# Designs tried in a protein design chat: VH-VL binders against Ras guanine nucleotide exchange factor D (gefD). Part 44

Target 1, 231 residues: Ras guanine nucleotide exchange factor D (gefD), of Dictyostelium discoideum (Social amoeba) (q8is19r433to663)
Amino acid sequence: GSNIIAQQITIIDNEMLMAIPPSQFLHKSFSKESKSPQFHDMVSKFNEWARWTSSEILSKEKLVERVVTLSFFIDLAKSCVELGNYNAANAIVGGLNHSSISRLKLTWERLSTKVTQDYDRLLSLFDLSMNYKNYRDEIKSTKAKIIPYLGLFPKDLIAIEEGNDNFTNNNLINTEKFRLLYQTIKKIQSYQQPLFTFKTSEPIKQYLKNISNGLSEEKDFHSISHKLEPR
Short names: E, the ipSAE of ESMFold2; O, the ipSAE of ESMFold2 at other seeds; V2, 0.75 times the mean of E and O plus 0.25 times the DockQ between their complexes.

## First folded at step 19 (VH-VL; framework fv_ontamalimab)

Design i5 (from f2 with heavy chain V55T; at its last look DockQ between E and O 0.96; V2 from the best seeds 0.90)
Fold by ESMFold2, look of step 19:
Structure i5 (fold): chain C 231 residues (1-231), chain A 118 residues (1-118), chain B 112 residues (1-112)
Amino acid sequence: as target 1 above (231 residues)
Amino acid sequence: QVQLVQSGAEVKKPGASVKVSCKASGYSFTRYGINWVRQAPGQGLEWMGWISTYTGRTFYAQKVQGRVTMTADTSTSTAYMDLRSLRSDDTAVYYCARDRWYEGMDVWGQGTTVTVSS
Amino acid sequence: DIVMTQTPLSLSVTPGQPASISCKSSQSLVYSDGNTYLYWYLQKPGQPPQLLIYKVSNRFSGVPDRFSGSGSGTDFTLKISRVEAEDVGIYYCMQQIQLPYTFGQGTKVEIK
């Protein structure tokens, strides 16, 4: 079931999260891969989760199999949300929202009502309006473990760096700027906690760590999608 | 403070329509959907339908399919349930309830009594 | 539609004594995501329903630990370890595995 796969995804994402030193968030180091390799490993895996989602759905030539696969990935994103892995959940939702997937009308209209409701609930959670307000409210939850959507931190840190001077009009250190930076980095560190609740399935984990080797490239998605559902 | 506040009681004749409002406050209205549940006098709870306040998608119970329209107005943070061609067995208290996803219906409105009599 | 059947339909309980309510579903409430979509609500006199238990056994925020849920598949139980005066009302089980959502017929709990 989707809960077992979500657990392994969460183990993988947490290992990458734990590996990011705080220095990779300082001085806009995240803007260069050579200065932020662990940060970029996790960003790369985020993109792999998204591509995996789209590629697997597109690989199903038969409509029935494609519906089952689409349903599975919606369930998987939900299972990730339940575990507090918002990073992987958002990546999977991104894969579901890819234009080559969203156009598959025959596939989408055959989902059960439950899965259709769950997709709408995922969309509302990761809605980007109001600076990701729904997501930001969600991660203030009482869940014991959260793996946050990593891509939002560079946006926040850049906004603090560029929206505040290092010195006030009186040539004093702008302590509010540095307090904001410190609090953001402390928040990231608060998510960097060991994960002991799930047993590792080594076969599943190895498959998930190596999925990029077998995925269709995004440039091919449109052509495949059109062949599957020409209208 | 999260709450759902519903419109007041209504008395209707058979064949008329009723529109019940449900105003949300204390949270992002588009974050969670709304269920409508009714309770006939002295009886149990009956689910009527669900609306996504984000997408506007609706699902209705078969018993009321074709007679009900559920809408959501994001500018006023208000959900509506419009029930048409009223019958005496539509006499009930109508509740809106927030869809907290897998956690269930966590916040309920105070209820709106609709009486259908001739 | 999934039929939810509660027993008993009424309980009279001496304050401080336990109460137990059974709920049976006409089909399994276990979904392929590993969850069981069984919920308990309390409707106190003159009030709307309030959520007590979600997914069989999880207490909703603010619900006292004297309430506990258990069960599997099609057979579920709500227990109140020590009934208090504020616990009077009608208890409903509900399934959320598929639409339409359906409720049990209710169990009225009274103090004697």
Scores: ipSAE 0.879, ipTM 0.950, lowest interface PAE 0.5, mean pLDDT 92
Fold by ESMFold2 at other seeds, look of step 19:
Structure i5 (fold): chain C 231 residues (1-231), chain A 118 residues (1-118), chain B 112 residues (1-112)
Amino acid sequence: as target 1 above (231 residues)
Amino acid sequence: QVQLVQSGAEVKKPGASVKVSCKASGYSFTRYGINWVRQAPGQGLEWMGWISTYTGRTFYAQKVQGRVTMTADTSTSTAYMDLRSLRSDDTAVYYCARDRWYEGMDVWGQGTTVTVSS
Amino acid sequence: DIVMTQTPLSLSVTPGQPASISCKSSQSLVYSDGNTYLYWYLQKPGQPPQLLIYKVSNRFSGVPDRFSGSGSGTDFTLKISRVEAEDVGIYYCMQQIQLPYTFGQGTKVEIK
């Protein structure tokens, strides 16, 4: 079920998280792929999780199969949240929110009440407003193991770099700026912990590492979606 | 400190309406939904419905479908349960409870006693 | 609707002795996400219910470890290893696998 898949996704995401050296978060290195290859590998996989979600739903020509698939991905995002993998959960929610998916009225209307509630709960968790307040509150009061949504760190680090001068008005080192940068990097490193709770399934892990094979391209999503549900 | 504070006791005649408020504090109101649960005198707990404080979506128990409206006001962090066409068997203590998702209902209001009598 | 049946409906316990409460559901509470959606609540006299156990066996934050939950499928048990005076009240099991959420009838626990 969705727990087994979520565990393998979390192993994959944690391996990528563990591989990112702190230098890739410094000096805006994340803005240039050549200076932040491991960071960009994880960002690329995030986008792949999202595209996988949309593509799998759109691949189901029969309404009943599409409803089962939509339900599975909502359950999968929830399972990722339960494991503390907010990065993959947010990616999957992004795929569910793609315009080609959200327009599938016949499919969405057939979800069970449980799955519909869970989708609303996922939307509230990853709400973008107020600088991701619900998400930021969630990760403060949460689980022993967290894989955070990686995309917020560039935003936070840029804000610190751009919003603080290196020197004070008295031409002394602005220690507050460097304290803020250090605290952010230390926070990232606190998430870089081994994962001991799940057994690897090599067939599933290999499939998940290679999911781009056979996926529809995003450029085709709207055409496929319209053919499935013309209204 | 996280808490839900409900409006005071109500005494009503059959056919009237009652609106119970549930004010949240100590957390982001839109983060978690609200369940409404009632308890008739000497009876167990009965789920009445759920509202997403984020989307406004509601689901109601069939027994009260058509007579109940649940709303949420984000600006005041307050959920409401409006029960119309009251009957004597609606006499109960009405609770709001925070929907902590897969962890269950983790925070409950103090309860609002609604008495419906001729 | 899923019917939840508790046994016993009332229980008198000597302080310091163990107690067990059974809960049976009319259908499986196991969902395809690997979870079993069975919960336990305690309602102390004059108070609202409070969460004790979620998903069969997980103690909610602040709940003493003398409370434990177990079970599978349709049969569940709440155990109190050593009952204390603060444990008196009515215990409810609840399912959250589908709407409407449903509770057991309650088990009143008293001290002898």
Scores: ipSAE 0.877, ipTM 0.948, lowest interface PAE 0.6, mean pLDDT 92
ESMFold2 (binder alone), look of step 19: mean pLDDT 94; pTM 0.957

Design i6 (from f2 with light chain Q98E; at its last fold request DockQ between E and O 0.97; V2 from the best seeds 0.90)
Fold by ESMFold2, fold request of step 21:
Structure i6 (fold): chain C 231 residues (1-231), chain A 118 residues (1-118), chain B 112 residues (1-112)
Amino acid sequence: as target 1 above (231 residues)
Amino acid sequence: QVQLVQSGAEVKKPGASVKVSCKASGYSFTRYGINWVRQAPGQGLEWMGWISTYVGRTFYAQKVQGRVTMTADTSTSTAYMDLRSLRSDDTAVYYCARDRWYEGMDVWGQGTTVTVSS
Amino acid sequence: DIVMTQTPLSLSVTPGQPASISCKSSQSLVYSDGNTYLYWYLQKPGQPPQLLIYKVSNRFSGVPDRFSGSGSGTDFTLKISRVEAEDVGIYYCMQQIELPYTFGQGTKVEIK
């Protein structure tokens, strides 16, 4: 079921999160892969979760199978949210929202009411308006271990770096800038904690680590989507 | 403080319509959906419908399908339930309740008494 | 529609004694995500319902630990380990596995 797959995704994402040293968040190092390889590994996997979602749905030529697959990925995103893995949940939602998927009217209209409600609830959580306010409120209110959406940290760090000078007009160190950077890094590090609640399934984990090997390329998604549902 | 505040009691004749408001405060209105639940005098609870305040999608109980419209106004953080062609068995207290997803209906309005009588 | 059946429909309890309420669903409330979508609400006299227990056994925030839920599949139980005067009201089970959401008939709990 979706809870078992979500657990293995969370193990994978947490291993990558724990491997990122703080230096990769400094001096905009995250903008260059050579200066931030572990950060970019996790970003690459995020994009892979999204592409996996879209590719699996598009691989189902029969409408019934496509509906089952769409339903599964909505359930999977929900299971990720329940486990506190907001990174993978957002990636999967991104894959569901890809234009090649969202256009599949015949498939979407056949979802159960429960799955349709869950999709709407996922959309509200990851709404980007007000600087991801709903998401930010969600992670602030939980005491449990989470894996945050990684993509927001570069935006926050860039805003701090570009909005503040390193020195005041009197050539004194701007301590407020470095306090803001420190608080953001401390927040990231607070999420870098081991998982003790899930057992690893090595066959499932290996499948999930290697999902790119069998996926359609994103450049082909629109063509496949149009073939499946021409209108 | 999170709360849902509903409009006041209504007395209506059979065949009329009623529109109950539910104003949310203390949270992001579009973050959570709204359920409507009613309770006839001396009776149990009956779910009437649900609205996504983010997407605007609605699902209605079959018993009221075709007679009910649920809406959400994000500019005023207010949900509405409009029930038309009222019957005597629509006499009830109508509640709005916040949809906290898999945690259930965690915050309820105070209720709105709707009386349908000749 | 999933029918939810509560027993007993009324219950008189001596203060400090335990109470137990049964809820049976007409079909399984277990979903493929591993969750069981069974909920308990309390409606105190003159008040709207309030959430007590979600997903069978999880106490909602602020609910005293004398309340506990258990069960599986189609058979569920709400227990109050030591009934207090403030526990008076009507208890409802509810399923949230599919629409329409449906409630049990209610169990009125009184102090004797």
Scores: ipSAE 0.881, ipTM 0.951, lowest interface PAE 0.5, mean pLDDT 92
Fold by ESMFold2 at other seeds, fold request of step 21:
Structure i6 (fold): chain C 231 residues (1-231), chain A 118 residues (1-118), chain B 112 residues (1-112)
Amino acid sequence: as target 1 above (231 residues)
Amino acid sequence: QVQLVQSGAEVKKPGASVKVSCKASGYSFTRYGINWVRQAPGQGLEWMGWISTYVGRTFYAQKVQGRVTMTADTSTSTAYMDLRSLRSDDTAVYYCARDRWYEGMDVWGQGTTVTVSS
Amino acid sequence: DIVMTQTPLSLSVTPGQPASISCKSSQSLVYSDGNTYLYWYLQKPGQPPQLLIYKVSNRFSGVPDRFSGSGSGTDFTLKISRVEAEDVGIYYCMQQIELPYTFGQGTKVEIK
């Protein structure tokens, strides 16, 4: 079931999250791979989760199998949300929203009402409006473990760096800027907690770590999609 | 502070229509969908339908399919249920309830009594 | 449609004593995501329903720990370890595995 796969995805994402030293969030280091390799490993995996989602759906030539696969990935994103893994959940939603997937009308119309409702609920959670207000409200939850959407931290850190001078007009240190940076780094570190509650399934974990092998390339998604469902 | 406030009681004749409002406050209206549930006098609870306040998608109970329209106005944070061709067995208290996803219906309106009599 | 059947339909309890309500569904409420979509609501006199338990056994925020849910598949139980005066009302089980969502008939709990 999707809960078991979500657990293994969460183990993998948490290992990457815990490997990121705080220095990679400072001085805009995250803008360059050479200065933030662990941060970029996690970003790369985020993109891999998204591509995996799209590629698996497109790999199903039979409509019935494609509907089952689409349903599974919606359930998987929901299971990730339930576990507090918003990073993987958002990546999967990104894969579901790829233009080559969203155009598959025959597939989407065959979803159960439950899965259709869950998809709408995922869309509302990850809505961009109001500076990700729905997502930011969500992560204030009482969940014991949260793996946040990693891509939001660079935006927040850049805003602090660009919106505040290091010195005041009288050459005094701008302590408010450094307080804001400290608070943001401390918040990131609060998510870097070990994960003790899930049993590792080594075969599933190895499959998930190596999913890039055998995935279709994004450049091919459009042509595959049109072969599956000509409009 | 999260609350759903519904419009007042209605008395209608058979064949008329009623539109019940449900105004949300204390949260982002488009974050959570809205269920409508009714309760006839001395009876249990009956689900009538659901609306996604984010995308506007609706699902209706078969018993009321074709007679009900549920809408959401994001500018006023208000959901509506419009029930047409009223019958005496539509007499009930109508509730709106917030869809908290897998946690269920966590916040309910106070209810709107609709009485259909000749 | 999934039929939800509650037993008993009425229950008189001495304050401080336990109470137990059974709910049976006409088909399994277990979904392939590993969840079981069974919920409990309380409707106090003159009030709308309020959520008590979600997904069989999880207490909703602010619900006292004297309420507990259990069960599997098609058979579920709500227990109140020590009934208090504020617990008076009608208890409903509900399924959320498929539309339409359906409720049990209700169990009226009173103090004697």
Scores: ipSAE 0.884, ipTM 0.954, lowest interface PAE 0.5, mean pLDDT 92
ESMFold2, look of step 19: ipSAE 0.877; ipTM 0.949
ESMFold2 (binder alone), look of step 19: mean pLDDT 94; pTM 0.957
ESMFold2 at other seeds, look of step 19: ipSAE 0.877; ipTM 0.948
ESMFold2, look of step 20: ipSAE 0.869; ipTM 0.946
ESMFold2 (binder alone), look of step 20: mean pLDDT 94; pTM 0.958
ESMFold2 at other seeds, look of step 20: ipSAE 0.872; ipTM 0.947
ESMFold2, fold request of step 21: ipSAE 0.879, 0.878; ipTM 0.953, 0.951
ESMFold2 (binder alone), fold request of step 21: mean pLDDT 94, 94, 94; pTM 0.956, 0.957, 0.957
ESMFold2 at other seeds, fold request of step 21: ipSAE 0.881, 0.878; ipTM 0.952, 0.951

## First folded at step 20 (VH-VL; framework fv_ontamalimab)

Design j0 (from f2 with heavy chain R31S Y54S R57S R100S W101S Y102S, light chain Y31S; at its last look DockQ between E and O 0.73; V2 from the best seeds 0.00; counts 0 for: pae E 5.5 > 2)
Fold by ESMFold2 at other seeds, look of step 20:
Structure j0 (fold): chain C 231 residues (1-231), chain A 118 residues (1-118), chain B 112 residues (1-112)
Amino acid sequence: as target 1 above (231 residues)
Amino acid sequence: QVQLVQSGAEVKKPGASVKVSCKASGYSFTSYGINWVRQAPGQGLEWMGWISTSVGSTFYAQKVQGRVTMTADTSTSTAYMDLRSLRSDDTAVYYCARDSSSEGMDVWGQGTTVTVSS
Amino acid sequence: DIVMTQTPLSLSVTPGQPASISCKSSQSLVSSDGNTYLYWYLQKPGQPPQLLIYKVSNRFSGVPDRFSGSGSGTDFTLKISRVEAEDVGIYYCMQQIQLPYTFGQGTKVEIK
């Protein structure tokens, strides 16, 4: 059942990725929502995937149902990675790693060794150490269709913009800066490919597109978490 | 106001399949899980399984494992239980029940009688 | 699987008199989260079950005060302080601490 949901998440994420014009990555346009609405739609959905993960786990007062739910989301993140959707996988891992979830000792200790190992591998994949080295190595080694973690592109583009002047000391165009920007934009465009491999499940897709309705607000997560497991 | 309405009675031959529906109204369908419970004539209650209506994850009782599929359609607020390879000992009234995480099975459907006879 | 054992399996009670039903579980129903997941249901003749008591002693909304639950660990009791005609039916205890969830065999309560 996680694989079917991972496929529908991937269809949704790819639709948003395909909709982003390259201009939204130019002139730091991504820093302003009015200049980058499609980019911000995808960022908003990323945050929604993360919030969904946390909210569903926190909604299960019974420990055994919460453990089943936690296990499901770990498997869902793993399925997203297997489909090449690193964006949704990272969002789900972020929801699992939220302080209100990670503190649920009673829930986490009930996981099987196998599921715990799967989670540890996911954490390692999205570890920020050495500028996301594990993640960057992972996507470099695959030839299959990928939906990349969107959040790294602004970071990389800002580093190029702020680390290089537009002109050299002798007032010549700094061609290396513009080559670096071009290569990054070209890489983004290489990921903007249609999906032909997945069957749409319209009921599941509609649910996932409208997932914000009824979710707990993040400001309430810590209170709910403490009620579920006071220590 | 809050209610679960199940599909009508079924008569089936051994080896056939039955699919029982359970339509929810008066509450947010994806906020509660659904349990399925059956009761053979003159017998007690037997829990069959649970489904999370929001994400579709399931857990089935061992006796029906491999023969049952529980699904949820969020667009129609309807849960389904599909039982295959029917046997005479599957003759029972089948109930769906809403699972309140805090209070247990707080709302029950009216029941669906399934009779398996040769 | 946790086995739930009810005693007695049948009761005949004069209206207005008390009734008591015992339920024993094969394992503790106390969760590491501090809750005890023991429930009582009533199935009136020709009707689906209805929730009476959740988590040992909490009356579900609309359940009369004459119903009370008690117990701890593996040993639980449902009491009806004054049985009325509308209380006739089969009473089931149930655990929800461990999947699969399991019911007791039921206790039939009749008037007379």
Scores: ipSAE 0.226, ipTM 0.681, lowest interface PAE 5.4, mean pLDDT 89
Fold by ESMFold2, look of step 20:
Structure j0 (fold): chain C 231 residues (1-231), chain A 118 residues (1-118), chain B 112 residues (1-112)
Amino acid sequence: as target 1 above (231 residues)
Amino acid sequence: QVQLVQSGAEVKKPGASVKVSCKASGYSFTSYGINWVRQAPGQGLEWMGWISTSVGSTFYAQKVQGRVTMTADTSTSTAYMDLRSLRSDDTAVYYCARDSSSEGMDVWGQGTTVTVSS
Amino acid sequence: DIVMTQTPLSLSVTPGQPASISCKSSQSLVSSDGNTYLYWYLQKPGQPPQLLIYKVSNRFSGVPDRFSGSGSGTDFTLKISRVEAEDVGIYYCMQQIQLPYTFGQGTKVEIK
């Protein structure tokens, strides 16, 4: 089932989230890996979740097995959202929305109506419109433990840094800028909570930690996709 | 060498369940799917279902839908087929077979005889 | 479901003579990816099935040259140019274009 896999992904993502010290979000430290190694570990894993999604679907030469695999990843993203793991859910949706996957017309048209509707809801949740309005509304209203989409914090922090001077016109410290930065950092820290809800499966966890081994490289996705479904 | 080794023969009463194991060796277990195929005495081959060993997604033949569960344990490189609510017509040899994307079912287990008798 | 129909269901052959088995599918086995998903298996007495031919005409590793497959669309043939004692058993065709995957009824090949 997708639920047990989603639980293990969430354990992995939460461990990485918990490991990021707040200094890695300051002074644009996240722009350099040497200054923000734990932040970049989590970003790297986000990209692995996305690449895993695309690669597994493209690995199924037989259409019928590819449809089953596509359906599984949509269910997996939905399960991640239900567990509060928006970071992994967004990564999986990104893998599903990759141009090499979205072009697979024969595969997509064979999904059930239910699964198609689930995917449409996931796309709407992570839509960029109005500065991720749907996503921001979702996480604002939840009381449960969440793992937020990590990639949004650099965007917010850069906007604060570049939209505000360190000093006012009267050469006084711009306390509003530092208040905004502090509030963003405190928000990140509020998500850095232990996870006690479900147990670790070490075999599944180790498999998921090592998924990049043997996956197709993204540069090959286009060629594989066109072989599977020529135009 | 590439090999699939199945669990031993089982004798069951109607209404019971059976869980057949299929241990893989000599290859990367998660790189290939597993098919399950059965053969009643004196009869032909009947495909039962398929599992992706990497993610655990499954598809089952209609005749066994609702009574079968296929699983894979990546830590032991072992696939399982659990058949419930057994009937006399479930008496068969049950095979697991590796699913190669290009060559199909290229490696087969030795078979597991399941006898359902009252 | 795609129905796979084999003929004959039984074949008795003098050693060294040719044998031919026909397989017809109820629907085309040709995929948009250019492959035709038709397979042949041999089940020798007391053994599990073994792969002979994949995707119509490709001989699996270790399968002797006397086995050949041909056909297209819905009509397929397995030929054995000279039957040997090791070739006795039940031959099955099988499709993998559509779930559920399906086998033919089998053709029993015996030595006269």
Scores: ipSAE 0.190, ipTM 0.686, lowest interface PAE 5.5, mean pLDDT 89
ESMFold2 (binder alone), look of step 20: mean pLDDT 95; pTM 0.961

